VH-VL binders against Protein ULTRAPETALA 1 (ULT1). Designs and how they scored, part 5

Target 1, 237 residues: Protein ULTRAPETALA 1 (ULT1), of Arabidopsis thaliana (Mouse-ear cress) (q8gza8)
Amino acid sequence: MANNEGEMQCGSMLFKQEELQEMSGVNVGGDYVEVMCGCTSHRYGDAVARLRVFPTGDLEITCECTPGCDEDKLTPAAFEKHSGRETARKWKNNVWVIIGGEKVPLSKTVLLKYYNESSKKCSRSNRSQGAKVCHRDEFVGCNDCGKERRFRLRSRDECRLHHNAMGDPNWKCSDFPYDKITCEEEEERGSRKVYRGCTRSPSCKGCTSCVCFGCELCRFSECTCQTCVDFTSNVKA

## First folded at step 16 (VH-VL; from X4 with heavy chain S100L, light chain D50A L96Y)

Design Y3
Fold by ESMFold2, look of step 16:
Structure Y3 (fold): chain C 237 residues (1-237), chain A 122 residues (1-122), chain B 107 residues (1-107)
Amino acid sequence: as target 1 above (237 residues)
Amino acid sequence: QITLKESGPTLVKPTQTLTLTCTFSGFSLSTRGVGVSWIRQPPGKALEWLALIYWDDDKYNNPSLKSRLTVTKDTSKNQVVLTMTNMDPVDTATYYCAHLYESDSGYYFDYWGQGTLVTVSS
Amino acid sequence: DIQMTQSPSSLSTSVGDRVTITCRASQGIENYLAWYQQKPGKAPKLLIYAASTLQSGVASRFSGSGSGTDFTFTISSLQPEDVATYFCQQYDHYPYTFGQGTKLEIK
């Protein structure tokens, strides 16, 4: 593995493939490795995001939710706080990744290698308040055929489409908002459901309590569904 | 090599504000994962956690004393300062500052200053 | 707040004896528990963290075990220099809280 300390666009390798085996959401970018990560609140469920690991030892957690240019980048500690976790600050132990379908704390993974080796000369400035929770795709099951369709949760409008679909007990493939489809269309493979905010469940109608907790983008004050009511009452606590 | 030392008044009167300075060496608050905490021990009693400040300026106070406590840092001087308002004789205690590091195994106090006894007496 | 209750509050025993101190948390704290030794007039010294991991430079006669709510600290063979007060501390929730201490003396 060819390692460089500086900013790189040429695709240096930070980890061997064996070290990342069975991790969910692995994407090797220019000078970073990106992995799906999360933090669990017993009150609000799983908050899901993407963790970027840099050779400098920097760790960035990003959310695709809009609005949020520049506010998208969180430190792991800021992400832990934003997730609403009830415990003391222990982000190495409370922020997890998925390995082999199981939540594994960052402290038990190779992902902290460069952070733990970090140079004293590399200063890091944390953003001080909660940035947006990163949302992963969710799935909604058809009432007629039982097939599940993938919803993107990257904007308020997309979150609204998912929210409305989850609240519709008669939701069908023909109600799919992104494309005209019918029950004849091929269902997404079960392996792609790993990007949910909780462990994969092909029969789950989108573990909404595990996704978008604490994020106003995904909750609608005018809605009377139990998910939105629970969020509203819990946020006021 | 890590050392911490508490400094400030050893005798204060009720209602006064206590200001204690923790001066340390062997580490820097610019280092990722470092924190400094204040803990006190009344004579013959259990330790009581007061406040904590991390390298990224994230701060935590004991809720029972929140409105009375302010913790700040001066990274260039290797100092953390605790202020505690409206002192009362019940606040008589030895005050410690302690080093904390965000380790893979947890977040505990691995190095302590020797402490300074603060007596609150009219 | 999580209450940490130690037992016994004091203990008098002989050099070479096995010493056992227990610590109970009022709710589950996983393994986020540390043990400290405090000699008279001195600051606490960390002995054990993560319930069972020995701090570097600490004698191997010290050990810890447990998880959840019930924790045990053991000195396998008491030495004269072990006279001190021992505290457990949880770091799972704010505020961090300490046990009331166990004063260990030699007969």
Scores: ipSAE 0.530, ipTM 0.788, lowest interface PAE 1.6, mean pLDDT 78
Fold by OpenDDE, look of step 18:
Structure Y3 (fold): chain C 237 residues (1-237), chain A 122 residues (1-122), chain B 107 residues (1-107)
Amino acid sequence: as target 1 above (237 residues)
Amino acid sequence: QITLKESGPTLVKPTQTLTLTCTFSGFSLSTRGVGVSWIRQPPGKALEWLALIYWDDDKYNNPSLKSRLTVTKDTSKNQVVLTMTNMDPVDTATYYCAHLYESDSGYYFDYWGQGTLVTVSS
Amino acid sequence: DIQMTQSPSSLSTSVGDRVTITCRASQGIENYLAWYQQKPGKAPKLLIYAASTLQSGVASRFSGSGSGTDFTFTISSLQPEDVATYFCQQYDHYPYTFGQGTKLEIK
């Protein structure tokens, strides 16, 4: 029984010290590297934030644009939008870090190394094997209030709940079993809805337990839908 | 290989709503950095960008048509749907859907559908 | 909106000739410019992105240059199969906008 202890790549191994020495606000976490980042709007000026880089290729931004900004764990794209940048979506070039006292776009740094690698793997895997559905949060609309409710899909149970909800044309907020979600609760802000990515951390049970890649709605092996059954049968063959 | 195909009515009456579906293969809208855009081209005229939708459900419409356009995606079906309300003869055009992907140089249209001619006529 | 002014609107040249098309943006768009080829009855085909980067599988006779507001598309040696309409497109700001197109014909 080989304990595939996935070697948690320590944040210290993500980048060479020399690569980070000139960057401002460098903090090395357990499984990430954090740096100061920002985005400039001509209208609003600089929005300052913290960028976390993960070995999985995930990027998370915590916004510090104003005291009391509650925007946490934004994607770079969401942060770009949040900053009020007037240009089209191009966060790789619009989001900058401070290197040697100068603003340097992310695209010109080593910080996108893992992001780019992960993206290539996704694109290559999609070319050879059927569209590998990236694990992400999903939303289901309530039939009573019309509001979209987030399914985090971090566990098999959550995946089942989502699957059931999607299969129920009359699904409503009150059908959420664990969260006392009522129709009176506010819908998530658009900026929050943009953040749908899974952290793909080793602790993500949903990601590790996702077996049925043929059904984007299902994402678990016990699914009885014909698509999932067919997919799982073919994978075993 | 990336392929896109537009489908929908080829004839629409004035004031009616146009619904076009882009069905694609070779990529997924679940993939980070992927998007699908709609572009139209009146006969013998220039291209006009209409709308786009990204993998993370971020959407943008042409402001000139914003009130008339809705773009949605069905990731499970590999489809993007464009809805355009209050159609007018001036909206007669070939409608294209196109793939866009995030590069270090931004988003551009690297693959296009063959287009579908939509005629608005009484 | 960013206006893209393309010139000339039409061009007739001989096989083997050098072809130059220009595109001017109403404001600076850095290098967020693409060039497309559209043959009659066909969808546009991407040739160049980032103002000067050749799309994979595109012939080396095609090139692009420029930054900011002024951009140039060049065919070093025109081939019969190059008869098409060419469009520039900026993708720096929403809405994305295209040039009016340049119809290229062979004499």
Scores: ipSAE 0.832, ipTM 0.930, lowest interface PAE 0.6, mean pLDDT 86

## First folded at step 18 (VH-VL; from Y3 with heavy chain T31D)

Design Z1
Fold by OpenDDE, fold request of step 24:
Structure Z1 (fold): chain C 237 residues (1-237), chain A 122 residues (1-122), chain B 107 residues (1-107)
Amino acid sequence: as target 1 above (237 residues)
Amino acid sequence: QITLKESGPTLVKPTQTLTLTCTFSGFSLSDRGVGVSWIRQPPGKALEWLALIYWDDDKYNNPSLKSRLTVTKDTSKNQVVLTMTNMDPVDTATYYCAHLYESDSGYYFDYWGQGTLVTVSS
Amino acid sequence: DIQMTQSPSSLSTSVGDRVTITCRASQGIENYLAWYQQKPGKAPKLLIYAASTLQSGVASRFSGSGSGTDFTFTISSLQPEDVATYFCQQYDHYPYTFGQGTKLEIK
């Protein structure tokens, strides 16, 4: 009985404390790690920002280059461009974090671990016929507060939670088993909802690699819903 | 396997516009970190970079030809199109499209099309 | 624009010999340099990226070194199939620029 507890990788589990202790501006969120980052332009100087690293491999940068800069949730490439960097696109080397008081390129840090893993999975999936369909994140509206809540679909258990929520017309925020999400918590901003954990593109509106029409992870043999029954019947055939 | 193929007219008159299409397989411009670039090579001469387009629709043209070049992508068709205006006999070259791969050390051309010879002649 | 200067422009050597080609950038480009092989009538093929990293599937007799402005491409033991023109290319700044090429022949 292999307890494959799909450990919801909390932000605290993304990196070892030893890996982050010398980094400046470290904040551990619920599902991300945030650090201070920047990009240097010879013409404009240093643009300072905050980098969020997600277990999905997504990277989001909030720019703080000037008071009143409204640039939020930038890709590293977009931030590099925004900073006025004069070089060719190479954000992995141009975007830096501060470690031990020194500017260190992202490429030389552990912060790209999940980004690189997600990128490799996409390239390999095109070669093998059994491309494990990566499920993008889905949203379910709370029946009590009307707010949409994000479901990560990275494990069978997460898929089950989403499946159950979709099947329950009375689903509410309090039905989340692990994340004490309450109706009082703010809804994710529309700009964040665009990022659905697609391994190919953070701005993906749905592709063959991130939209699943049914697989072993998101269909359950014990479930009596029509979608699961149809799937199970077709697999036995 | 990544493959690229250039297609378009092989003969263009002076002052006319060249339109080339790069059709590719083995990757998608919806994939994070990928791009397609255009490079040309006059007969017996060095390679010249023309333009590129990334997966996120970021584009760069060679400044020497910037006013003449337009690059667009059709992600659904796995195509990138290069348009070059006001063609001149000096623009006679083999035109290549190439895949851009994102590494930890930037972008380089890891796969190339076979190229298409474009002759500009009256 | 960053100018890339290759040396020599042409080279004729014997099978088994060591071949060395140099590329100099007009300004510092760190390690953002690639080497390509182009056989007659064919498209360029990537051999080396990041100045010294061998592309997957490329023979180990090919190598690259250098950083900043001065770079070296080496074939440790020349083979008959290595007859080609070799190009360096910087990808540190737009526009990307290539060296003029080195034509390699066998005596």
Scores: ipSAE 0.876, ipTM 0.953, lowest interface PAE 0.5, mean pLDDT 89
Fold by ESMFold2, last read:
Structure Z1 (fold): chain C 237 residues (1-237), chain A 122 residues (1-122), chain B 107 residues (1-107)
Amino acid sequence: as target 1 above (237 residues)
Amino acid sequence: QITLKESGPTLVKPTQTLTLTCTFSGFSLSDRGVGVSWIRQPPGKALEWLALIYWDDDKYNNPSLKSRLTVTKDTSKNQVVLTMTNMDPVDTATYYCAHLYESDSGYYFDYWGQGTLVTVSS
Amino acid sequence: DIQMTQSPSSLSTSVGDRVTITCRASQGIENYLAWYQQKPGKAPKLLIYAASTLQSGVASRFSGSGSGTDFTFTISSLQPEDVATYFCQQYDHYPYTFGQGTKLEIK
């Protein structure tokens, strides 16, 4: 089984409860948030579907309004076209969700947060946003077999997964969040473990110098563990 | 800093096919939400929209030109190519390419190339 | 096709005067309207989008208003550098269509 190098985040961490309040059809999945959505044409009325929002910025729409539709996934632009809407392509304005019983265009919701952020990250002129904090890969040991499993700490959510695993006294290989594995999976060789995913950057002189000793990305104010309590207590106003 | 530049022949004979290249920098057609459009302006007359291609390869042509227009992209070269068949003296115009971004406020042309004059005459 | 009709076709006025240009769409386009400035021999420059939103870096003397079918572009106090042709463009329906332009000159 290959190591999953893609970014994975828990769907419950994508939006605050307040941000999803009164939205129709909210379903929180493993790495997405799903809501009811639609697009209206004067000729055909409302086309209704389910929109999935991913932390990668991907948006997927599953349309259930047409009998015999074999396509499981549409982009928002394809869904707008599929709905038969008569205007020019403007899916941010023409695809809606239901909030408090009212149709609200996607452009006026928080649901585009990750899509819009991924568009900014593709810009070659903006290098300052992603380079501030560098976290190397870390390992967590299984309490049943002693094997160590690699955690990536590139995002706040990945840092949370590692933090939670490190704080679990009964953590096992089966709790590994990136793949479904057991203690039967082969452990990484020791020679491979020295590679911690360090960026070859002028600000990083090697894996030992790219270690974070605590920052707002990897410390959580609501956590009661000693390392988070110490960090939060040492931060002065 | 977004820039676009049109290139191609400046003189074309009637019935020939025109091929224009838009070369751009400061963005990529692999960037989500980006589009490039072709617009022309006959001397002393109104602008006329020709074609549009989005980052996801979705394409739109002005129906008044029927099937005369083909727009394609080469993302690796930062280029968009317009092909226009069966040129006629009425097609004499300055041809522009323009940047479009799918924003929350709409889809309009925020950056334009300087244009290239194409004259169609025998 | 949505026809865009501008008024007036040309306008000659004095520095410091208020300038008003109107644009009418042949059918409703909500607020999907842009205004462009084109100086002689130059490419068009976006001034206003969404009928009333000023593009970044554009002088505050420029403004726009309207929705539906009737739109207005205003220069609050004309400056010498504002000599240009101004035109509206709808982006609600394909094909995108432009007004014929208003040529603005200083008396």
Scores: ipSAE 0.615, ipTM 0.831, lowest interface PAE 1.3, mean pLDDT 80
Fold by OpenDDE, fold request of step 24:
Structure Z1 (fold): chain C 237 residues (1-237), chain A 122 residues (1-122), chain B 107 residues (1-107)
Amino acid sequence: as target 1 above (237 residues)
Amino acid sequence: QITLKESGPTLVKPTQTLTLTCTFSGFSLSDRGVGVSWIRQPPGKALEWLALIYWDDDKYNNPSLKSRLTVTKDTSKNQVVLTMTNMDPVDTATYYCAHLYESDSGYYFDYWGQGTLVTVSS
Amino acid sequence: DIQMTQSPSSLSTSVGDRVTITCRASQGIENYLAWYQQKPGKAPKLLIYAASTLQSGVASRFSGSGSGTDFTFTISSLQPEDVATYFCQQYDHYPYTFGQGTKLEIK
């Protein structure tokens, strides 16, 4: 059992000191770099927050727009919306950090390095048989209790379980084959939580950096669903 | 390769509800940053944006049609459904679904379905 | 809503000619502008995004420029296969809006 201990890069190794020295609110965590960020609304002004960047490419924003704001672990897109930004969804340009006293869009910083790399790797892995699977945890709601249950999608079998659950309109907690989950068990993640967890970082509390666009592990040649049929047809082409 | 295909009725009576389905391949609505949009084009006229839905179930409708439009997704089927109520002859158009690509410069329509002509007539 | 005004509405030129189409936004949209080509009976095809970035697989004779409110689409040397209607589209604000289109024909 090869413990693929994914080398959790220490937060201190994520960026060079020179890359961060002019940024405001820099905090280096164990496995992340945190910076001050914000989003500007013409109507509401600046919403200030903390952006955490993870080596997995996950981005998490904790909002500090008001003393009573309880928004935590937002995606940049969710934060953009929360800030009341009037433009179309474009968080890479609308969310800014302070560099040298100026507001700089995330798209113009090094902070999206891992986000972009993770997205590319996922895109490539879907094209090459040998690329590391980049699946995030997925959730399916129980039809009996309404609670969301976690699927890890780390193996072919786990992918199959999730696939079957998604295809079953009557799926319930008791349909888990290996883990006897009952409806009495507490929901792991609140249904109101905006984003699903990442399997790559133990520190991830709901990032969306681990995305699969369809791969051999999560598509099945014998399945008649449109997703699997399309995948199979495209691989043969 | 990304492909999209619109399906649904090609003829609708006035006051009836139109339901169109966009079936796509080459991407998933479980994919971060992905979206699907609906656009229509009356014969010989300009394009009109109708609605969109993102992978995270965030949705936007054209305000001019907001009360008439509903967009939903079925990730398991790679489908997005557009519902438009109270159809009128003026709603006669080719309806397209399109893939929304996340770039550093926002979202644009990089891939389109072939479109389906919907005629509203008594 | 942001209004997109294209000029001209139609033009007829010769093969090999330079074609220029303009698009004006009713307000500043920075570089959040795309250009599409639509051939008769076909869906629009993306040519340019971010006002000036050529979409992958698109011929180099197509180009875009501009920022803010004024944008230009150019075909450096018109080819027979370029007969189509061209549309600009802003994606800075919801609702997304398109220009009225420019019908390009060959003399």
Scores: ipSAE 0.876, ipTM 0.953, lowest interface PAE 0.5, mean pLDDT 87
Fold by OpenDDE, last read:
Structure Z1 (fold): chain C 237 residues (1-237), chain A 122 residues (1-122), chain B 107 residues (1-107)
Amino acid sequence: as target 1 above (237 residues)
Amino acid sequence: QITLKESGPTLVKPTQTLTLTCTFSGFSLSDRGVGVSWIRQPPGKALEWLALIYWDDDKYNNPSLKSRLTVTKDTSKNQVVLTMTNMDPVDTATYYCAHLYESDSGYYFDYWGQGTLVTVSS
Amino acid sequence: DIQMTQSPSSLSTSVGDRVTITCRASQGIENYLAWYQQKPGKAPKLLIYAASTLQSGVASRFSGSGSGTDFTFTISSLQPEDVATYFCQQYDHYPYTFGQGTKLEIK
């Protein structure tokens, strides 16, 4: 009797089931919640897409407006523009999800909870000395297929995953704990890899200020690697 | 506290190009949801929107002036630059830059610079 | 372009009086309307956004109402410091457009 300890999909903790129950196209991923979304243009009609909500406050939209549309990981604003919406930039109201069979603007849903929280923190953090070190996304190559896989470093757990992967010369796609990434999956396009994201901007390409040389989020007291040991010893001193 | 300040020439000759710089503090164009806009006001007249640029480098110009306007940002310097070509005496105005605030209902101008008067004269 | 028409263009009233300014849009703009106060030689100051939401730090005597095409700005009790030109602005469509302004004076 194999104890299928259900891998607690971190995405399941983002929203209560009751909050998502009436939404169309709900998929709970490893670290995100996905829902069906869209944007209406008077000229072009409805552009349908998939919206992913992350605990970091990041929002990613994969467009399905046409079978040949290759637009992936768009910001809501970029998706709004892509849809041909004729109004000024106001994606919170123009991008909708389906709730109970009706189109509901994102601004009227719980889906912007993390987005709004992250935006408030960025505005407040400019006042207090403790600028939360925003880690950019990092890539680790798979030992089996040679493909680079993206690690988001927005939480301590994500940082731990990356740290472990970097410390393992035999790391492979299947070692990803939450996402069943296989070596058969395509590698991210080069154009996408340039976007390494920070908590401040999902479209951030990375800058010197978002490079981490070691912090409390990415160093572990129980880790025996030299970098962690050195960090821990210096913090105690 | 958010502050903006316009800088550039106060006198421009007809047919010349105007370059204005908006220097700001209290926010960064690396901040998600942030934008900066340019607005002008001829003496004793109404306000006219010129252009804007967002944190993600998305930008919009007034269609009536689109061919004459260019807006760029330097995030590292906290600056936005407006370039307007082929200046005419009719373009004499106080030029403002303003912070764009992201609300649930779109963007509005919550903070303004003091403005700079630009006179176009031979 | 969306045209914004303000009325009246000028108004002279007494301290303590109720002031009402209207703004009409040439097409429906829902609640994407802002009101600004501009004192002589100064930059505009935001008073109201989303047609009826008071900006933080703005006096409660200022209010806005309306949706669609017709909007109203109100000062419940005019104060001497309220002498200024007031502008409405739509931010529903590009280009953003302003009303022609209402000059408010005290008798």
Scores: ipSAE 0.876, ipTM 0.953, lowest interface PAE 0.5, mean pLDDT 88

